# Designs tried in a protein design chat: VH-VL binders against b9luv3. Part 30

Target 1, 134 residues: b9luv3
Amino acid sequence: MVSLGLVVARFNDSVTEPMAEAAREAATDRDAVIVDEVSVPGAYDSPLAADRLARRDDVDAVAVVGAIVTGDTDHDHVIASATADKLTQVSLDRDTPVTFGVSGPGMSGAEARERIDKGADAAEAAIDLADELD
Short names: E, the ipSAE of ESMFold2; O, the ipSAE of OpenDDE; V2, 0.75 times the mean of E and O plus 0.25 times the DockQ between their complexes.

## First folded at step 16 (VH-VL; framework fv_vedolizumab)

Design y2 (at its last look DockQ between E and O 0.75; V2 from the best seeds 0.75)
Fold by ESMFold2, look of step 16:
Structure y2 (fold): chain C 134 residues (1-134), chain A 122 residues (1-122), chain B 112 residues (1-112)
Amino acid sequence: as target 1 above (134 residues)
Amino acid sequence: QVQLVQSGAEVKKPGASVKVSCKGSGYTFTKYWMHWVRQAPGQRLEWIGEIYPGDSNTYYNQKFKGRVTLTVDISASTAYMELSSLRSEDTAVYYCARGYWTYRTGSYMDVWGQGTLVTVSS
Amino acid sequence: DVVMTQSPLSLPVTPGEPASISCRSSQSLLWSRGKTYLSWYLQKPGQSPQLLIYGISNTFSGVPDRFSGSGSGTDFTLKISRVEAEDVGVYYCMQSTHYPYTFGQGTKVEIK
């Protein structure tokens, strides 16, 4: 059974709260348990929270859900890339899968349903990696 | 008790604008979508759009693109719908409705305002 | 836009009898991971609409259990097991799988 940590960014909560719900349902569907959830202001604040969860002996993987939509698509890409890079570093440093489900950069509001699914995708990927690398 | 109270009836001339207010009470205003829906006399309900007060995320029915603007005043727990370039077929009752969205069930509108009649006549 | 088509458009009713309202969509309402977003509303004479059913089959709080919803794909049904006089009004289905959200034409339920 996989034990997950979940990090949820509060920025753009009309999107990120449903993403977290989707992640929780995905975990339940896979018989995984979310042992702790951490709320952070924005996705770029997630690496510290992910690191704290990944340090724990009772956490097999971490899923991070967030949105990065500031209105400047080039700037949003830079922030998303920087965040993803630091989350990858946490994963390597802790020898623990860390996945990042992000809505944006460049995603329109018209893609609302696909934005939410990224939360489920992140949880499933974290579980898959924990199982594969076990 | 959750309640949505709308501004009073309006009579407008073609080409004018109207702004309908919807004050919410009894719930956390920033945690629910606010929808706008209209009903012309004897016709079906027609979705206009939605806004999430917590982050201003807004979606419009493209039928109204360029004529409708949804806004909120969080401090007053009030949502607004402004419709411009009015024409006679815009005569309708305009409703605000509180919406909840979940991944499992999608969007649904659980609390409705009393409606605001907007009459557009020459 | 997804077109929602209701049948019948007019439904005369004798209290105590069952009633059934059909709602069909012009395209599938099935979204990824098995999600389908359909709700039902009742607008009683002179009133604002009120929610009856959400997520196809979930009865909203305070709605009598004589109301039930079912369906999948493009075909959905609202059933009233025993119609009561207070059930008169216009019933609408609404899909929220696709933007814009769209309602059916309405089914007017009247006492015959």
Scores: ipSAE 0.639, ipTM 0.865, lowest interface PAE 1.2, mean pLDDT 90
Fold by OpenDDE, look of step 16:
Structure y2 (fold): chain C 134 residues (1-134), chain A 122 residues (1-122), chain B 112 residues (1-112)
Amino acid sequence: as target 1 above (134 residues)
Amino acid sequence: QVQLVQSGAEVKKPGASVKVSCKGSGYTFTKYWMHWVRQAPGQRLEWIGEIYPGDSNTYYNQKFKGRVTLTVDISASTAYMELSSLRSEDTAVYYCARGYWTYRTGSYMDVWGQGTLVTVSS
Amino acid sequence: DVVMTQSPLSLPVTPGEPASISCRSSQSLLWSRGKTYLSWYLQKPGQSPQLLIYGISNTFSGVPDRFSGSGSGTDFTLKISRVEAEDVGVYYCMQSTHYPYTFGQGTKVEIK
């Protein structure tokens, strides 16, 4: 049985809460267990939480869910790039799978809704990596 | 108890705008969607749009081609629907309705306002 | 837009007898990973609509157990096991899989 940590970026709750729900459901369907769930304000804040989860001996993999919706500037791209880079770094430094279930950038609210399954995908990817790299 | 109270009936001329209010009580206003649905006389229900007060995420029925604006006043637990460039065919009872949206169930509306009649006539 | 078609549009029923209303969508309401979003509402005479069923088959709190929903894909059904006088009104199905959300024409249930 794979033990998952789940990080939920709460910015855009109307989208990220269903994403988290999808991740939880996917974990259950794959007979995995979420041993801890951490909420953070936004996607940019997720690396620290992911890192702390990845340090735990009882965590096999970490799934990160969030939604970055386009604004008036390129700020969404900056956040997405920084988040992806640091989550990858956490995965490598901790030798623990950290999956990127953050939707965006360059995405409208409507598009974000259509991509809620990315939460489930992130959970499944985390489980698959945990199994394969164990 | 959960309750939605809407503003009173409106009579407007073609080309004018109307703004209907919907005050929620008995629940956390920012944690539920607010839908707007209208019903013309003898016609089916028609979905106008929805707004999530917690993050102001909003979706519109594109049929209205930008004539509808949904807003909220969190401090007053009140949602607003403004419809501009009114036409005679906009005559209807307009409802606000509290909505859930979950991954498992999708969107549904569990509590409805009493409705607001908007009459558009020359 | 997804067109929701109900049948029949008028349904006279004798009290105590069962009733069945069909709702068909113009395209599949399957979204992803088996999720399908369909709800049923009742609008009693002179009143606002009220929720009966959500998520195809979940009975809303306070709704009598004589109401049940079923279906998948494009075909959905609302059943009343024993119609009562208080069940009179217009029943609507609503899909929320696709934007914009759309309702059926309504089925008027009345007592014979």
Scores: ipSAE 0.874, ipTM 0.943, lowest interface PAE 0.5, mean pLDDT 96
ESMFold2 (binder alone), look of step 16: mean pLDDT 92; pTM 0.948

Design y4 (at its last look DockQ between E and O 0.76; V2 from the best seeds 0.71)
Fold by OpenDDE, look of step 16:
Structure y4 (fold): chain C 134 residues (1-134), chain A 122 residues (1-122), chain B 112 residues (1-112)
Amino acid sequence: as target 1 above (134 residues)
Amino acid sequence: QVQLVQSGAEVKKPGASVKVSCKGSGYTFTKYWMHWVRQAPGQRLEWIGEIYPGDSNTYYNQKFKGRVTLTVDISASTAYMELSSLRSEDTAVYYCARGYWKYKTGDYMDVWGQGTLVTVSS
Amino acid sequence: DVVMTQSPLSLPVTPGEPASISCRSSQSLLWSRGKTYLSWYLQKPGQSPQLLIYGISNTFSGVPDRFSGSGSGTDFTLKISRVEAEDVGVYYCMQSTHYPYTFGQGTKVEIK
C-alpha cells in the first residue's frame, strides 16, 4: 500500500478544496493512504511543506494541489514557474515522488473549476511513481 | 439555525437598477456558495449566478450579458445582487440560496431566502 | 444551455398512492470520473423552494424517506412512495454539471 503526503494550497479555496477532495478520493480508489495532509496559504508556499513530507520515512510520495487563477496577482507565471521548479527540486533531492497538481496560470475561475480533477491526477501520478520507482 | 433574510420588495422603472441583499446567519458565511435564482410569474426557476464569499470567486449566467453583479460584505455576512438596465421581463421573485458543493455530489442549494419581488413597470 | 425536460407537467395523485416524476436532460450530465450532478426541489404554494434530493439519490436531512431519487446520464426520476397532502406543490429538477445551472419546467403535484 502506498503512503501519500498531501499538500493543499488554500488560495482560491472554492477550487482547491474540491481538488483536495478529488485527490483524497483518488487515493482511496487506488487503495493508497494519505498519512498526512498539510495546508499552506498558496502554491508558492507548497515546496517547504512538500519537502517536510518527503523527508519522512512513512511517506512514499507527495501530491501537491493548488490553483493559480489569473487576476489574483500580476505574477501568476512567476509563481507557477517557481513552484514547479522547487517541487521538482524537492523530488530529486529527497528521492521521493512529488507530483504537480497545481492548475494555472493563465486561467479564469471557470477554467479552474473545470480542472478540479487535476487533484485526482496528481494523487494517481504520485501512486504510480511510488509503485514504479520502489 | 441557518437562515437567509432578504431585503424588501422593489418597484423600478425600465432602465433603472436594483440591488437586493441577502443576510446569512447561523453558519460560516465564507465557507458556502451563495446562489441567486429568480422566478418570473408562471415561469420556471432561472439560475442567475453564484459567489463564494471566501475568495470572491463568481460565476454568472451569460444570459444576463453583464447586467448582473454579485458582491458580498463579509463583515455583515451579506450577499448582494445588482441587476442593471432593468426590463419588464426582469419582473420576478428573486431568491438567494446557500450552496453546498461537494466533489461527490455536486452543487445543491440547501437553504433559501424568503424571496424578493422586483417589479419593473413604466 | 442544457435543457431539462420534466414529465408530466401536471400530476394529480390520490393520497396514499405512489408518484413518479421524470427529468430528462438535453445532454449527458456526466461531468468527469463518473460524477453526475442532479438535485430535486419542492416549492410548496406561497413558499420558497426547498431541497429534497441532492447528488441524484441522496435524501436531504429532514426530508421524509418516502422520497427517493435515481437515474444516470440523461434520465432521472423522483419517486414518492406514498403521497401525502403536505407533498402538494411544484417539483423541480436542477442540473449543476454544466454552466449555467438549469431547472426543469416543474411538475405540479395535486391531490385528487
Scores: ipSAE 0.884, ipTM 0.946, lowest interface PAE 0.5, mean pLDDT 96
Fold by ESMFold2, look of step 16:
Structure y4 (fold): chain C 134 residues (1-134), chain A 122 residues (1-122), chain B 112 residues (1-112)
Amino acid sequence: as target 1 above (134 residues)
Amino acid sequence: QVQLVQSGAEVKKPGASVKVSCKGSGYTFTKYWMHWVRQAPGQRLEWIGEIYPGDSNTYYNQKFKGRVTLTVDISASTAYMELSSLRSEDTAVYYCARGYWKYKTGDYMDVWGQGTLVTVSS
Amino acid sequence: DVVMTQSPLSLPVTPGEPASISCRSSQSLLWSRGKTYLSWYLQKPGQSPQLLIYGISNTFSGVPDRFSGSGSGTDFTLKISRVEAEDVGVYYCMQSTHYPYTFGQGTKVEIK
């Protein structure tokens, strides 16, 4: 049984709330438990929340969901890359799987909405990695 | 007690604009989509677009060729639909409807306003 | 745009008998991970539409259990197991898998 931490970014919550729903469904389907959810303003703010969850003894893995759609494609790519880099560092520092389900960077909110499944993907990947490394 | 109350009927001339309001109550306005749908007399329902007050995401039916603008006033819990360059074929009842996107079941319209008749005549 | 086609367009019914309304889409409504976004609405005379069914087969709160929905892909059905006089009106299917959202033409249900 995997105990999962979930970080949900609020920016573009018309997309990120469904992504969180998808993550929760995936966890339930895998017989995993989400022991805590942390809400953050945007995806860029997620590494601190992920770190706090990852250092907990009762958290086996962390999934992060967010949307990066600001309308400036270059800015969006910088935010996505910086976030992914810091989340990877949290994972290594805490010896705890941390996955990042991100909708975007993309050209529009419509593309972000079509990527809601990335929330489920992040949860599944976190569970898979926790199982494999146990 | 979720309720959507729309502004009153309008009579407009071709080429004018109309702005219909929809005030929501009994729910968290920023956590639900607001859809706009119209129905010409004796005709089927036609989706105009939707707006999410919480993040301003807005999607339009391209049929309206950018003539429609959806906005919200969060402090008043009110959504607006403005339709410009009116034509006689825009005569219809305009509805607002609350929607909630659910990953499992999609977007559906669970609460509807009473409708606003917009008549466009020369 | 996805074209939604309802059949029949007019459905006279005898109270107490079953009724069935077909809705077909011009392209698949299957979304990723097996999700399909199809809903049904009833518009009674002089009223705003009201939600009956969402996600193909989920009955909305307060909707009698005589209403049921089914289907997959491009072919969907609304069934009324025992029609009542209060069920008269125009029934619409709507797809929300693809933008723009589109409704069927409507099926007018009326008592014979």
Scores: ipSAE 0.513, ipTM 0.828, lowest interface PAE 1.8, mean pLDDT 90
ESMFold2 (binder alone), look of step 16: mean pLDDT 91; pTM 0.939

Design y5 (at its last look DockQ between E and O 0.68; V2 from the best seeds 0.68)
Fold by OpenDDE, look of step 16:
Structure y5 (fold): chain C 134 residues (1-134), chain A 122 residues (1-122), chain B 112 residues (1-112)
Amino acid sequence: as target 1 above (134 residues)
Amino acid sequence: QVQLVQSGAEVKKPGASVKVSCKGSGYTFTKYWMHWVRQAPGQRLEWIGEIYPGDSNTWYNQKFKGRVTLTVDISASTAYMELSSLRSEDTAVYYCARGYWTYKTGSYMDVWGQGTLVTVSS
Amino acid sequence: DVVMTQSPLSLPVTPGEPASISCRSSQSLLWSRGKTYLSWYLQKPGQSPQLLIYGISNTFSGVPDRFSGSGSGTDFTLKISRVEAEDVGVYYCMQSTHYPYTFGQGTKVEIK
């Protein structure tokens, strides 16, 4: 049985809460267990939470869910790039799978809502990596 | 109890705009979707759009081609629907409705306002 | 847009007898991972619509258990096991799998 940590970025709750639901359901369907769930303000804040989860001996993998919505500037791309880079770094430094279930950038909140399954995908990817790299 | 109270009936001329309000009470306004649905006389219900007051995410029925604007005043727990460039075919009863959306159940509307009649005539 | 087609459009029923309303979508309402989003509403004469069923088969709180929903894919059904006088009105199905959300034409249930 794979033990997952789940990080949920709360920004855009209308999207990220259903994403978290999808992730939880996917974990259950794959007979995995979420041993801890951490909420953070936004996707940019997820690396620290992911890192702390990845340090735990009882965590096999970490799934990160969130939604980055396009604004008036390229700020969404900056956030997405920084978040992806640091989550990857956490995965490598901790030798623990950390999956990127963050929607965006370059999309509206409404578009992000159509991609809620990315939460489930992130959970499943985390489980698959945990199984394969164990 | 959960309740939605809408503004009163409106009579407009073609080309004008109308703004209907919907005040919510008895629940946390920012945690539920607000839908707008209209019903022309003798016709089926027609979905206009939805807004989530918590983050202002909004989706519109493209049929209205940008004539609809949904907004909220969180401090007043009030949602607004503005329809511009009114036409005679826009004559209908307009409803606001509180909505849930979960991964499991999808979107549904559990509490409806009393409706607002908007009449467009020259 | 997804077209929702209900049948029949008019349904006269004797009190105590069962009723069944069909709702068919022009395309599958299956979204992903088995999720399908369909709800039923009743609009009683002179009133606002009210929720009956959500998520295909979940009865909303306060709705009598004589109401039930079923279906999958493109075919959905609302059943009333024993129609009562208070059940008179127009019933609508609504899909929320695809934007924009769309309603059926409505089925007018009346007492014979």
Scores: ipSAE 0.845, ipTM 0.932, lowest interface PAE 0.5, mean pLDDT 96
Fold by ESMFold2, look of step 16:
Structure y5 (fold): chain C 134 residues (1-134), chain A 122 residues (1-122), chain B 112 residues (1-112)
Amino acid sequence: as target 1 above (134 residues)
Amino acid sequence: QVQLVQSGAEVKKPGASVKVSCKGSGYTFTKYWMHWVRQAPGQRLEWIGEIYPGDSNTWYNQKFKGRVTLTVDISASTAYMELSSLRSEDTAVYYCARGYWTYKTGSYMDVWGQGTLVTVSS
Amino acid sequence: DVVMTQSPLSLPVTPGEPASISCRSSQSLLWSRGKTYLSWYLQKPGQSPQLLIYGISNTFSGVPDRFSGSGSGTDFTLKISRVEAEDVGVYYCMQSTHYPYTFGQGTKVEIK
């Protein structure tokens, strides 16, 4: 049974809360347990929360959900890339799967909503990696 | 008790604008979608758009592109729909409806306002 | 836009007998991961619409168990196992898989 940590960004919660629901459902469907959830202001705040969860002995993997929904701007792309790089670093430093389900950069609100399944994808990928690498 | 109370009936001339209000009570206004739906005489229900008061994200039916604006006043727990450049075919009852979203079931509208008749005539 | 087509548009019913309403979409309502977002509403005479069924087959709180929903892909059905006089009104299906959300034409259920 995989024990999962979940990080949820509050920014654009019309998208991120459904993504978190999708992640929780995916965990339940796989008989995984979410042992803790951490709410952070935005996706860019997620690496510290992910690191805190990944340090725990009772956490096998971490899934992060967030949205960067505004416009099609270069700033959104830079923030998303920097966040992904930091999360990868946490994963390697802690020898713990850390997955990142994010809508954006550059997606409209409607497009982001249609991609809420990325929350489920992140949870499933975290569980798959925990099982595969054990 | 959850309820939505809409502003009263309006009579408008073609080319004018109308702004319908919808006051919500008995629930956390910022945690549910607010939808707007209209029903012209003898026609089906027609979705106009939705707004999430918590982050002000809005989505519109493109049929109304450029003519409809959805806004909220969080402090008053009130949603607004403004429709501009009115035409006679805009004569309809306009409903607000609270929407709940779940990943399992999608969006559905569980609480509806009483409706606001907007009549567009010369 | 996804076109929702209901049949029949008019449904005379006898109290105590079953009734069935069909709703067909112009494209699949299947979301990724097997989700389908289809709901049913009843608009009784002189009233606002009210929710009956969500997520194809989930009966909303306070809705009698004589109402049931089923379907998949593009074809959906609302059934009333034993029609009662208070069930008269116009029934609408609505899809929320795709933007914009769209309703069927309505099925007017009347006592015959």
Scores: ipSAE 0.507, ipTM 0.828, lowest interface PAE 1.8, mean pLDDT 89
ESMFold2 (binder alone), look of step 16: mean pLDDT 92; pTM 0.948

Design y6 (at its last look DockQ between E and O 0.56; V2 from the best seeds 0.71)
Fold by OpenDDE, look of step 16:
Structure y6 (fold): chain C 134 residues (1-134), chain A 122 residues (1-122), chain B 112 residues (1-112)
Amino acid sequence: as target 1 above (134 residues)
Amino acid sequence: QVQLVQSGAEVKKPGASVKVSCKGSGYTFTKYWMHWVRQAPGQRLEWIGEIYPGDSQTYYNQKFKGRVTLTVDISASTAYMELSSLRSEDTAVYYCARGYWTYKTGSYMDVWGQGTLVTVSS
Amino acid sequence: DVVMTQSPLSLPVTPGEPASISCRSSQSLLWSRGKTYLSWYLQKPGQSPQLLIYGISNTFSGVPDRFSGSGSGTDFTLKISRVEAEDVGVYYCMQSTHYPYTFGQGTKVEIK
């Protein structure tokens, strides 16, 4: 059984809460367990939480969910790029799968709604990597 | 108990604007969607739009072509629907309704206001 | 927009007898990963609509168990196992899979 850490960036709750639901459901469907869930203010804040989860012996992989919607900031691309880069770095430094379930940038609210299942994708990818790289 | 109380009936001329209010009580205002639905006499329910007070995310029925604006006053737990460039066909009872949206169930409206009659006539 | 078509539009029923209302969508209400979003509402005479069923088959709190919902894809059904006088009104289905959300024409349930 794969043990997951889940990081939820809460900015844009109307989207990120359902994304988290999708991730939890996906984990259950794959007989994985979420051993810990950490909420952070926004996607930019997720790397630290992901790193702390990835350092735990009881965590096999980390899924990060969030949404970067155009108009929320003037630098959504910068935030997205920085977040993706640092999450990748956490994965490599900790030798623990960290999956990127953050939607955006350049995304409208409507587009964000349509991509809520990205949370499930992130969870499944985390499980798959944990299984494959074990 | 959860309750939605709407503002009173409105009578407007064509081309004017109307702003209907909906005050929520008995629940955390920022954690639920607020929908607006109208019903013309003898017609089916028509979805206007929804707003999430927690992050002000809004979705509109494009049928209204930008004539509708949804807003909220969190401090007053009140949602507002403004409809501009009123036409006679906008005559209807307008409802606000509290909504859930989950990944599992989608959107549904569990508590409705009493309705606000908006009459547009020359 | 997704067109929701209900049948019948008028449904006279004898108290104690069952009733069934059909709701058909112009396109599939399947969204993603098996999720399908359909709800049912009752508008009693002179009142605001009230929720009966959400998520196709979940009975809302306080709603009698004689109400049930089912369906998938494009075909959905609301059933009343034993109609009572208090069940009189117009029933609406609503899809929330696609924007904009859309309602059926309504089915008027009356007592014979």
Scores: ipSAE 0.883, ipTM 0.947, lowest interface PAE 0.5, mean pLDDT 96
Fold by ESMFold2, look of step 16:
Structure y6 (fold): chain C 134 residues (1-134), chain A 122 residues (1-122), chain B 112 residues (1-112)
Amino acid sequence: as target 1 above (134 residues)
Amino acid sequence: QVQLVQSGAEVKKPGASVKVSCKGSGYTFTKYWMHWVRQAPGQRLEWIGEIYPGDSQTYYNQKFKGRVTLTVDISASTAYMELSSLRSEDTAVYYCARGYWTYKTGSYMDVWGQGTLVTVSS
Amino acid sequence: DVVMTQSPLSLPVTPGEPASISCRSSQSLLWSRGKTYLSWYLQKPGQSPQLLIYGISNTFSGVPDRFSGSGSGTDFTLKISRVEAEDVGVYYCMQSTHYPYTFGQGTKVEIK
């Protein structure tokens, strides 16, 4: 059974809280357990929290859930890329899967649902990686 | 006790704008969606849009986008709906409604305001 | 837009007897990962709508257990196991799986 750490960003919580709910449900559906959740102000604050979780001997993988919304698509991409880069570094440094479910700006109903489902995707990917690489 | 209290009835001419207020009390205003729904005389309920006061996330029914603006004043726990370029077809009772959302159950409107009649006529 | 169609549009009832209202959507309300978002509202004469059922089958706080909801995909049902005089009004289903949210045309429940 996989033991997960979950990092949840508070920024844009109308999206990130549903993403976290989706991640928790996905973990339960896969018979994984979330051993700790860490709340951070925004997605760009997540690498430190992910590092803290990934260092734990009782954490097999970390899923990070966040939203990047600044109104300027180029700046959103730069911030998201920097966050993803640092999370990848945490994963390599800790030899622990770290996945990142990130929601960008979305204005349609399909986009709203897709953004939320990325939380479940991140949890599932973390579990899959932990199982495959273990 | 959770309560939504709306501003009073309005009479407007075509082409004008109206701004309806909805004051929430008895709950954490920033943690629930606020929906706007209208009902023309003898007609079904029609969803206008929603706003989340905590982060200002909004979604609009495309039918009204371009004419409707949803805003909030967090310090006053008050939501506003402004509808511009009014037409006679906009004559309706306008409701605010508090929305709760979960991933398991979706969005639903658990507390409704008393309604605000907006009449558009020459 | 998803069109919600209710049947019947008018439902005369005898107090004490069961009643059933159908709500059908023009497209599946099943979204990714098995989620379906449907709710039911009652608008009593002269009042604002009030929530009865959310998430297809969850009875809202303070709503009598004689109300129940069921369904999947495109077909949903509200049942009243024993109708009471206070149950008169117009019943609406609403889907929130797809934007924009849409309501059915309403089912007017009246005492026969």
Scores: ipSAE 0.627, ipTM 0.864, lowest interface PAE 1.4, mean pLDDT 90
ESMFold2 (binder alone), look of step 16: mean pLDDT 92; pTM 0.948

